# VHH binders against 5'-3' exonuclease (pol), part 40

Target 1, 302 residues: 5'-3' exonuclease (pol), of Buchnera aphidicola subsp. Baizongia pistaciae (q89ad1)
Amino acid sequence: MIIYKKNVNYLLIDGTSYLYRAYYAFLKFKNNFNKPCGAIYGMLNMLRSMLLKYPYSNIVVIFDSPQKTFRNELFIPYKKNRPKMPNDLKEQILPIHHIIKHIGIPIISIPHVEADDIIGTLATKLYKKKYFILISTNDKDLAQLVNIHIHVLIGTSNIVLDESKVKKKYGIIPKLIPDLLGLMGDNSDNIPGVPTVGKKTALILLKTFGSLENIYNNIEKIPKCLIKKAKTIYNNLHTYKKLAFLSQKLATIKTDINVNITTKKIKMLPPCTTEISNFFLHYKFYNWNKLLKQGLWLKNCK
Below, E stands for the ipSAE of ESMFold2; O stands for the ipSAE of OpenDDE; V2 stands for 0.75 times the mean of E and O plus 0.25 times the DockQ between their complexes.

## First folded at step 16 (VHH; framework vhh_6fv0_2)

Design q7 (from n7 with V50T Y59W; at its last look DockQ between E and O 0.58; V2 from the best seeds 0.00; counts 0 for: pae O 10.8 > 2)
Fold by OpenDDE, look of step 16:
Structure q7 (fold): chain B 302 residues (1-302), chain A 124 residues (1-124)
Amino acid sequence: as target 1 above (302 residues)
Amino acid sequence: QVQLQESGGGLVQPGGSLRLSCAASGFTFDDYEMSWVRQAPEKGLEWVSTISYSGSTIWYKDSVKGRFTVSRDNAKNTLYLQMNSLKPEDAAQYYCARAWYFYDSSGTWEFDLRGQGTQVTVSS
């Protein structure tokens, strides 16, 4: 399916993903005040790129909150392997929010709710309204949301994951990605999965039985499956059944968060050029300020 | 118990000054951005100022810039708002908020903790 840029009704940006990408990409980027501003610059650069690339799309930026979520309660080790946000990055969050606001892009950040779940919920709502949604993220787990009206853009690249591409990448349809991760785990998020069950075995099982639930409904058939160490896998599946389903749950993006997110709340506003200019001058983004004055920095047609 | 307690409000004449304080307890104070918000009669809650974790970054509502100064003492778990050159339109119930999040582009904000507030009255 050829996706034309003009056909993207909503561009949902994983702000947290962008933030970290920006931070690491511009780690050495300091202004004359010796204040860290690399994340700010990087974020703006990426957002500007998206604004220019998708001028007719309604852009929304979604951020994680620093507070614990239901996943932390369900599984204490969840994402514990991730380093804490550096202080110099923390200091850049407010400026980033400030400038995004003045650019006119709606921001959604909800305490105790992960950005992924907000994105999932919002995408689902918009999908039901027959909008086409593009999710920009570096987190490939969001591919589970992919359907005919929801695609995933890999970061700021031109690589778009539709259902076909998801199948190629994961070896399974989008809706079974949580099942896959339930079996094989996800080291990135410190999701354990079932011991000794790797990607290959998980895929074979899912292709054979159709779902994690159905695998367990047919667990006695596992030793007869054409998988390596079938008996061992059978035993592990039995032993770690609870862990498998917990892992699946952790890997499943929520699409029904009880938050009042309406289309009205995600409307873009006209940019406040004065505030943007002040911001650029403050951080000595002189080139961007020049472009802004020339009307060339933001090309939002809405 | 996690709580915020505001103090320092009162009656002041136009052009006068007040210093508000917010005592935080029950949580790691320096792990959170802190904000001041206010609500005037018959008006909605409006954002006034936010200060970053270390205090290195500060943002103000345009109407209070140059008049209000937000600061924090992380060692004392206390947030401050120095209000100078007070105007009648500054009269409101002032609240301390622990975490302040953008909810939408229209200026809707979310926070997970807020104090009981302190009343600021500006009258000649």
Scores: ipSAE 0.005, ipTM 0.277, lowest interface PAE 10.8, mean pLDDT 88
Fold by ESMFold2, look of step 16:
Structure q7 (fold): chain B 302 residues (1-302), chain A 124 residues (1-124)
Amino acid sequence: as target 1 above (302 residues)
Amino acid sequence: QVQLQESGGGLVQPGGSLRLSCAASGFTFDDYEMSWVRQAPEKGLEWVSTISYSGSTIWYKDSVKGRFTVSRDNAKNTLYLQMNSLKPEDAAQYYCARAWYFYDSSGTWEFDLRGQGTQVTVSS
């Protein structure tokens, strides 16, 4: 039999973005100790949905860790505008790691390395081994990784973004997303960009010159009729050149982090059904425990 | 600069008790999950216990549950392991370990920082 539909070999999950989504979706969900457990419930709900939807994929969950990264050394304000993780969410992380382990899903978290760089490196290595990769995340910047075999699923959308859908959505090809952010900045990550250069202007410049480097190699050729307030934008591009390239570097996801992550280490293992059941009973997830006992919560595997 | 320093090991009779300490320096201690791991001669590294950032969530290996108690004092940047009812099979080099960056469902743990260890010997 011929399989006409593309199958995802690896599903890389941005675990930290899943944590926040789960936490805020279930703020009032509390256990018997009057402590919030909504992140645990919501995380499991989303992971179960992915297990059922992608039953032939090898799933890997990647988490941020709280330590500073090289980006904080390059630019101290990087991500400082983001709220601190709530303490009651932090306390749910260890139980979440434990249940993901019992389900048989590998977890990767590397101190001082952002999850985006782990995802980018792993996706690139798997792509070079001719695998198909889907990345599930809330971070739109991961769209820069998209190519013929690497696709992304952003937020709660069911729309898988390939190369053409990234270009339609962002106005630029995936590999130029860091150049776009180098010009326009990224308020969510406190990446400054070039003052007065927004998305519309940045897209015009990139479509005209092809890259951030080419814009600066041809800065004297920017015609005044191409963009509004061209004199102000020209002056800011010139004045803030170092900031533009710093912003591009901050926005560029690393695909070459120096760690030895083997395919064997990211292979899923059979679930420990007894431990999953004990976990569900502990948190009083009785309906899920019933489904688990009936073989309906997750597929059974050896 | 970043350091973990274990102490409190020694010789104990079977059934005895021992308290290990781990002094942390050079990093923000309460940002990390902390673990105790051990290594006996002719054996690989064995996970013992993990404690959350605040100390509110704790996991133990089944063979030590009820006998060992992990705790942390974030004001003093110190991790503790109280070991009661010690058995000969508990004899090992005990290490304080910071943070995971990979584990699977088989119980394999990987850590980014580990101290030099402290020896626990149990003899009749």
Scores: ipSAE 0.012, ipTM 0.496, lowest interface PAE 8.4, mean pLDDT 83
ESMFold2 (binder alone), look of step 16: mean pLDDT 80; pTM 0.809

Design q8 (from n7 with Y53F S54R; at its last look DockQ between E and O 0.78; V2 from the best seeds 0.00; counts 0 for: pae O 4.3 > 2)
Fold by OpenDDE, look of step 16:
Structure q8 (fold): chain B 302 residues (1-302), chain A 124 residues (1-124)
Amino acid sequence: as target 1 above (302 residues)
Amino acid sequence: QVQLQESGGGLVQPGGSLRLSCAASGFTFDDYEMSWVRQAPEKGLEWVSVISFRGSTIYYKDSVKGRFTVSRDNAKNTLYLQMNSLKPEDAAQYYCARAWYFYDSSGTWEFDLRGQGTQVTVSS
């Protein structure tokens, strides 16, 4: 399937993913006042790239909130392996919000809701309206949302995951990604999965039985499966059944968050060039300011 | 209990000054951006000022720039708004708000916690 840039109705950007990427990419980037601004610069650079690449798309940036979510309540160790946001990055959040606002890009952040769930919910709503949605993220778990109208862009790259590519990458269809992660776990999010069940075993089981639920419905057949250490796998599946389903639940992106997200709320606004210019001058982004004055920095064809 | 409590409002003449305070409790104050918002009669809620976690970044509504100063004391879990050269159009109910959340498409700040507010009246 050839995806034309002009056919992308909505570009949903995982802002949190972008933020961290920007921060680490430009860690040494400081302004003349020795103030950390690398995340600001990087974020703007990436957003600008996306604006230029998808000039006809409605762009929305979605961020995590700092508050605990239902996943933290369900599983205390959830994402505990992730370091806290550095103070240097934390102080750059407000400027980033400010400049994104003046660029005219809508931002969504909801207390106690992860960005992924907002993205999932919004993408689903837009999908139902027959829009084509591109999700830009470095989190590959969002591939579970992929269907005929929802694709995933890997960061700011040109790599787009459609259903075929997801199958190729994960070895399973998008809708079964949570099942896969329920079995094998996800170290990045500190999701445990079932001990000793790796990706290969998980894939074989899912391909054989069709779902995590069906695996357990047929658990007595596991020892007869052509998998390594089938007896051990059977025992572990049996012992850690609750953990498997918990892991699945943790890995499942919600698509039905009860929030009032309307098309109006995610509408892009005209950029405020004066404020953008002031911002660029403040942070000594002189080249960008020059481009801005020339009308070359922002491209929005809407 | 998570709460914000505003104080310092009152009646002043045009050109007068007020200092508003907001006491935060029940949460880690320095983990959140804070804001002052206001609502005048027959008008919607509008943001006045936003201050970052440690106060390193501050934004003001254009109409209050140069007159209002926002600050915070994280050790005291308190947010301040010094309002100088007050104008009749500044009269409103002023609220302290926990403002981690971003602008909507209209450019309005979102927040997940707001105090009960303090009334500011500007009249001759």
Scores: ipSAE 0.028, ipTM 0.476, lowest interface PAE 4.3, mean pLDDT 89
Fold by ESMFold2, look of step 16:
Structure q8 (fold): chain B 302 residues (1-302), chain A 124 residues (1-124)
Amino acid sequence: as target 1 above (302 residues)
Amino acid sequence: QVQLQESGGGLVQPGGSLRLSCAASGFTFDDYEMSWVRQAPEKGLEWVSVISFRGSTIYYKDSVKGRFTVSRDNAKNTLYLQMNSLKPEDAAQYYCARAWYFYDSSGTWEFDLRGQGTQVTVSS
């Protein structure tokens, strides 16, 4: 009898979401020169936790690029309402990338490409090669990538979301998350959706008809459904059809971008202990430096 | 649209100095971390240094640390590399680039070169 335990082969970390979480968790954290270093500390803390939890996984960190993407060309207001990255967070990015490199974790950032599309493309390519992938992110929309071999950790949750848990948590299967957002929109990303269609109505329509496409192929049947304000919803779906499909397209993570990166190129390296120690001493992370010198920084204490 | 124009190279004796400049246009310069990279005739592309958006953090390749100084003038959209105590192994075509954060398993960064570079030659 063959006993099989599913192992995570690749852990894909949404570095930009980790960066923001670390920054806002440690706003008061300063070094001896009163310079902000909370994002550095918080990012390292979260990465160390993942290294300890997944010691046999190949970890990759993916960051957004500052350049405009195809979504900005499709819809100028896309993500317009998001606040710009604070300057004191921006100045912490280079040190963060520097220490991640010395830990031996590969970093990916591609000009004109959102991190989500890099993650989606890489996860899909690795999935096709029969690998098991875990994605760690704050972006709930990455749950659309979940399938039998691709799972997601969202936010601070300890619960790995598979297809069943995505459906339980969000009310629909992963592949329909872009359809859901095509209807209800996403105020955070300034994705418009269809006016007056909220989450409850969108879920009813998707459960009834199966997809955004099928909703529109059967639009005449909508007033016969038991939906509040069915006439208003019908009229708005009709009027804003083009906007619904634009919103779906904006919300769909690309899985086919030009990612010129092989599995060999994203293999982790051994940590550079001397450089990590110099970094910890520079930022006065003395407790971590002590653990590092004892060989315990990457090891759970017994 | 994006332009990076390197200048300031030349012939120098060992131990001499040069100052390279990189004029930037077609993008918001202070929104980018900037790098110097170099290529010798028999070698691949080699990272030299990187400087943060406003210059508060700078990293150098070990072999140039203490001899080279990176700076930027965001008001003039210009990146500089002051090279002192030049050695024959510093001879190369020098390029500036916006930092591209890809670090493969070999420790190599991939760079998007936009200019022709500027040649630094150090006499034997």
Scores: ipSAE 0.398, ipTM 0.762, lowest interface PAE 3.2, mean pLDDT 84
ESMFold2 (binder alone), look of step 16: mean pLDDT 81; pTM 0.814

## First folded at step 18 (VHH; framework vhh_6fv0_2)

Design r1 (from p1 with Y103T T108Y W109E E110V; at its last look DockQ between E and O 0.60; V2 from the best seeds 0.00; counts 0 for: pae E 3.4 > 2)
Fold by ESMFold2, look of step 18:
Structure r1 (fold): chain B 302 residues (1-302), chain A 125 residues (1-125)
Amino acid sequence: as target 1 above (302 residues)
Amino acid sequence: QVQLQESGGGLVQPGGSLRLSCAASGFTFDDYEMSWVRQAPEKGLEWVSTISYSGSTIYYKDSVKGRFTVSRDNAKNTLYLQMNSLKPEDAAQYYCARGWVYTDSSGYEVYFDLRGQGTQVTVSS
């Protein structure tokens, strides 16, 4: 984090995005019984890196649940194109949960609730309690949560995004990201948007009018000289107004989920070194076990 | 609709054995980790064991290791708990649950989905 100077009180990790990154980075990694364990190794590698980099932060890992959510009720095709989790990744989930627990990192997963909404709700509650929050994820949509004390680390860039960096990277301020997706859609999540409206047109409209609602309140004032195929765009905005607002709602991360999670309940616990060592020996992570026994795997707070 | 039905509880003497079953319906059973949890009258819910989707990985609460064995039959949509060397402290209402559950000394719960009445295990001292 080349320009990040503030101490991070809470680090919220999008565990599902970490899981998939670890799995695909280490597809060939197998244990002595020729069974895949690359997601286990990669997940631990990334979590260790975060523990070392943020030794005073309280780290929490959040996972998706497999159940349907309110977004599936709103729009049946939502995320329908997502492939089913590979079976050899599924087999690694329980060991990953086990070792994260014994490291002392709390895990959150709530039935029928997407991880994004859990992260959004926790980050907002902690922000209101005057904490500084870093969210680590591969999901670009989480950039909508950025404010003065909620920052996001997306993908492998290692650059922490504050409000100004989100605007430079995405062309709009964080709170308008749902409006952008309401117009342009999101093919990866099957969020439809408005037909023929792409990112460039959506940015022009949002920079001109300030919000999706203002675009529709001023639909007759669309700047036709700035928009390629302006007649088609005008007609589609008018025809697909309900689809635009549905798309915005699908893309908006909830920050108000009614769940009883207090800061006391998401505190890290001391690691159980014996169980971590047994785990490392079981998976033949001998170098890590040596570091653990020397007190160098987790680095104690001085 | 999702249903989990526990059975096989009863009265047993200390040192005895009991085998619990959990019949699952209304969902794709092999898509879920499955857990056993229990509740004694003087305590909240307590995690007992979790088994992975395929049954290849199993974790137990330390106090039941070596005495309890969890298994699953994905073709029959059934979860099992073989309990041996039963102790008075094992007496509880036993539930099966979808997903993994984590409860530490702070009482924090990550996830479990209870759907049945449970089945009572009673151990006479």
Scores: ipSAE 0.367, ipTM 0.747, lowest interface PAE 3.4, mean pLDDT 84
Fold by OpenDDE, look of step 18:
Structure r1 (fold): chain B 302 residues (1-302), chain A 125 residues (1-125)
Amino acid sequence: as target 1 above (302 residues)
Amino acid sequence: QVQLQESGGGLVQPGGSLRLSCAASGFTFDDYEMSWVRQAPEKGLEWVSTISYSGSTIYYKDSVKGRFTVSRDNAKNTLYLQMNSLKPEDAAQYYCARGWVYTDSSGYEVYFDLRGQGTQVTVSS
């Protein structure tokens, strides 16, 4: 579904999401270069697409750090189901950062802070300044950040989630997405939720009571609100109250991390065509180099 | 327990050479990109070089290209910086840093979370 985009002041790109997508999409990518470069190529392809689609937007790429975060400390199993980054991908990180910077796109990566929390914090700060923010990510959980000034673009697609679409997709408003995940869990991140509470039940409860907190404030009313497995669900909600709130906390994107991100740090710079060309030649991206020399590779009207 | 310790600094004449070492401990060394940064008197922190996890990718500050060589021995948890053809402007406190640094057209961005105490490099006739 193609949605006409608003005037996007800032495009915040989930770099980690892009990275993995690029890596797997271009596993079969081969050039005559001996070093792994599929992720590099894919990343550049995706970023180029964004530059062309949003020529007047300030683009920022945000990456995860390799360090543990507060979520790992809160819940040891958090994301343990995720495979470790392959070595051939690890080796492409530095070149990717290098080329992105020479393209003129600012990069933000903060030790011990997840990209999502950086995005959340940055989006919130920009929102307060009355900017319109578009977040590009393949992680649908970032939909919790959606409001009148913050929308989510699904990857490099043309699908944009506003409040209405989030509600349609999740069955609940953006701000309650963490509550929903607190109840039903999130397998992708190994967030447990409450046993036997699925999406349907969670939605019923949230629609009925309005929040996770209010569900528990009215826990005695739960059996009257549910038709199936009411007693079991009640017991589990009661037993796993701490787990529910922990799960909610894990699923909640932080919007107030204590980091100093100034507008200067997220300002795009003119591209360094010489370095970009050298980079393309090094990795034998000859077609792109040709386009670059013709002035056709990068189109940024900002 | 997590620590970086630099060594190898000293006084050299212009055109001389030094080899800096950085011993890492308390963490998995090969899980991190490593960088060298330096700070001259009354100047800010300056990026010098970054090396990838395996050492397959290396970047240098333009002013040190051809003169400095960064390397690492993951088996010894050690980072190295061979500095040849030293110039007076190279004089600084040199630090080993855990993480990567990138230099752009307007400066550089620092993305490391650990730095050693540094080793002093003096270049004087």
Scores: ipSAE 0.324, ipTM 0.713, lowest interface PAE 1.8, mean pLDDT 90
ESMFold2 (binder alone), look of step 18: mean pLDDT 80; pTM 0.798

Design r2 (from p1 with Y103T W109E E110Y; at its last look DockQ between E and O 0.77; V2 from the best seeds 0.00; counts 0 for: pae E 5.1 > 2)
Fold by OpenDDE, look of step 18:
Structure r2 (fold): chain B 302 residues (1-302), chain A 125 residues (1-125)
Amino acid sequence: as target 1 above (302 residues)
Amino acid sequence: QVQLQESGGGLVQPGGSLRLSCAASGFTFDDYEMSWVRQAPEKGLEWVSTISYSGSTIYYKDSVKGRFTVSRDNAKNTLYLQMNSLKPEDAAQYYCARGWVYTDSSGTEYYFDLRGQGTQVTVSS
């Protein structure tokens, strides 16, 4: 499916994903300001790009909260392999939120709720209202949300994942991505999966039986193509059944979190140019300030 | 036993000063942005100030700029609010909150998950 920019009603931005990308991309960013500002600059650069690319879309930025989530309680090792957020990045969070708001972009951050679950829930709600939603993220796991009305944009690139592309990329339909990750695990999030079950085996099983649940309903029926490892696969599936379903649960983005997100809360507002200018001057983004004064920095046709 | 406890409130005359303190316990204090909010009688919750993790970034409500100073001592797990040149309109129950708050033209958004019991500030001649 070809996505026309004018057809995107909502652009949901994974702010946390953007934040880290910006931070690392602009580590060498230097100005005469003493405070860390590389992530700020990068974030604004990326957001500006989105504003220009999708001028008719309602843009929303969603962030993680620093608090633990239900996944941490379910599985202690969850994301423990991730490095702690650097202090110089932490210090840029508040300014980033500040400037995004003054740009007029709504921000959603909910304590103890991951951004992914907020995105999933919000996208689902909007989908029910017959809107077309584009999710911008560098986290490929959000592809599980893809359907006829929800597509995933890879970061700030021009690569958009629809159902066909997801199937091509993962080898399976979007709704089974959590099942796939439940079997093979996800190293990036420290989700274990089933030992010795890799992507290839997992795909074969899922294609054969249709779901994780159905795999276990038919655990004694290993496909012939896996006959050389049939005993091992059976034993591991059997032994680690709980772990498989736990892994699936961890990998499943929630679409029904109990939060009240109204359309009013996700509505873009007119930019506050005075505050934006002050912000640019404070961080010595003089070129952007010049563009802002010329009316060339922000373009929103909504 | 995650807790915030405010103190330092009291009765002052217009033009007077107070220093509020907020003692945090049960969590890693320097992992959180902190905010002060207040609620006057028959009014809604109002954002006053937010301070970053290390204190390097601070925001104030416009009406308190130049008069109020927020600070924190991470070694003591304590948040402070120095209030100078107090006005009658500053009278309220003051709360410390774990997280940040933002106010724009459309209203105030709250992104905190913990708030103390508050301390009363009264400004009267």
Scores: ipSAE 0.593, ipTM 0.830, lowest interface PAE 1.0, mean pLDDT 91
Fold by ESMFold2, look of step 18:
Structure r2 (fold): chain B 302 residues (1-302), chain A 125 residues (1-125)
Amino acid sequence: as target 1 above (302 residues)
Amino acid sequence: QVQLQESGGGLVQPGGSLRLSCAASGFTFDDYEMSWVRQAPEKGLEWVSTISYSGSTIYYKDSVKGRFTVSRDNAKNTLYLQMNSLKPEDAAQYYCARGWVYTDSSGTEYYFDLRGQGTQVTVSS
C-alpha cells in the first residue's frame, strides 16, 4: 500500500509546456497509420506519474488558447520569434484532450488569455482560501508566483521550489522576478529589457534598491556605487526607462483575471475506465491496458 | 471581421438527410479545431462533434455516431455536417463553433470563443 502524505490541495499543470516536453521526448512514436503518437504517450506518462504521486490532490490541466492576448496588443513583437507548433503535434491535441477528459481531470482554457495568467489567478484565489498549491510547468517565469503556500516544480526536476529555493536558484525573491526581466529582458519571449543590462547587473541593482521603481527613484546614485561600466549602463537605464517598465509589465503574470473560474470547473470527476481502455487499445498501449484492467494504472482511494 | 455563418437547415421527414455548411471568415480557419453544437427549445447547448484542424481526427456524441459525418475544406474555409437518418430528437438550432468543446460524464462545458447565428433543423413525420 503506497500513500503520499503531502499537504497539496491543488496541483495546477501547465498543459502546453507538458505537451511540448512530451512531443520532443517521444518524436519517434507512431500509431497504426505510421502517424506520430509520442505526445499522446508522453503526456499520459507524465499525468499518470502526477496522479500516483499526488493521489489526494485535485489536479487541473491548463492550456493556452491560440487567440491573441493583451500582451500581443501591448507589444507587437511579443513571442513572434517562437517557432510555430509542428503539424504532427497539432494532430495529437484533440486525442490528448479526449483522454484527459475520460481520466476525469478538468481542462481549463480561456480565449484570449495565456495559461500563465489562468494559473496565476487560480493559484492566488486558492491561496487566499488557505489552500496549498503546487504548480508544475517548464516555464521558469511561473516561479514569480511562489509564496508560503504556492510552490513550483519546473522542468523534469523532482525538487519542489519554495521561496528560499527560488532565491537560491534565481538570485532574487519570487516577487521581483518581473523586475529582473524588466531590466534584462527575455529573448525567448522577445521581451526587450534595457540594452546592455544582463542578469549580473540587474541582480546587483535589485539587491541594492529593492525594486525596479526604487532603482529609477535613485537613478543618480547608480554610476558611483555599483558597476564597472557605470556610464554606459546609467545612460541606457535612463534612455530606456519606458522600455524597462513595459518589459516588467509583459513579464508580470496576472493574478486577477476577471473570469469566473468556479470550484465546479476545477473538480475532478470519476474516470471512465471503458473509454480509457478503448483509447489504450486504439493506440496499442497494451501494457497500460493490462494495468488498467488490474486496477494498477489509475489507482484511486475513492 | 471574424464571423461564422451556418446554412443548409430546413424541414425534413424522419429518416431523411440534410447537409449543413459553416462559412468562416476573418481568421486563419485551418489553425483551429471546429465543433458543431445544437440547441433544442427550452434546452441547453448540446455538443455534437469536434474535428481537428486538418480533419484527421473526429469525435462524435454517441447518439449521432454512424448517422452524422463532419468534414472540413480548409481551402474554402468551410465546415460541413452531413446528417443522415434524421430523428425527431435531432431537431434543433445547429451552430458551428471555433475551438474545443469539453464534455464529461456529468454534462458539457464549452470553452469556445465564436459561434454563428445558427441554422434550424426541423424533423416532422
Scores: ipSAE 0.244, ipTM 0.688, lowest interface PAE 5.1, mean pLDDT 83
ESMFold2 (binder alone), look of step 18: mean pLDDT 80; pTM 0.796

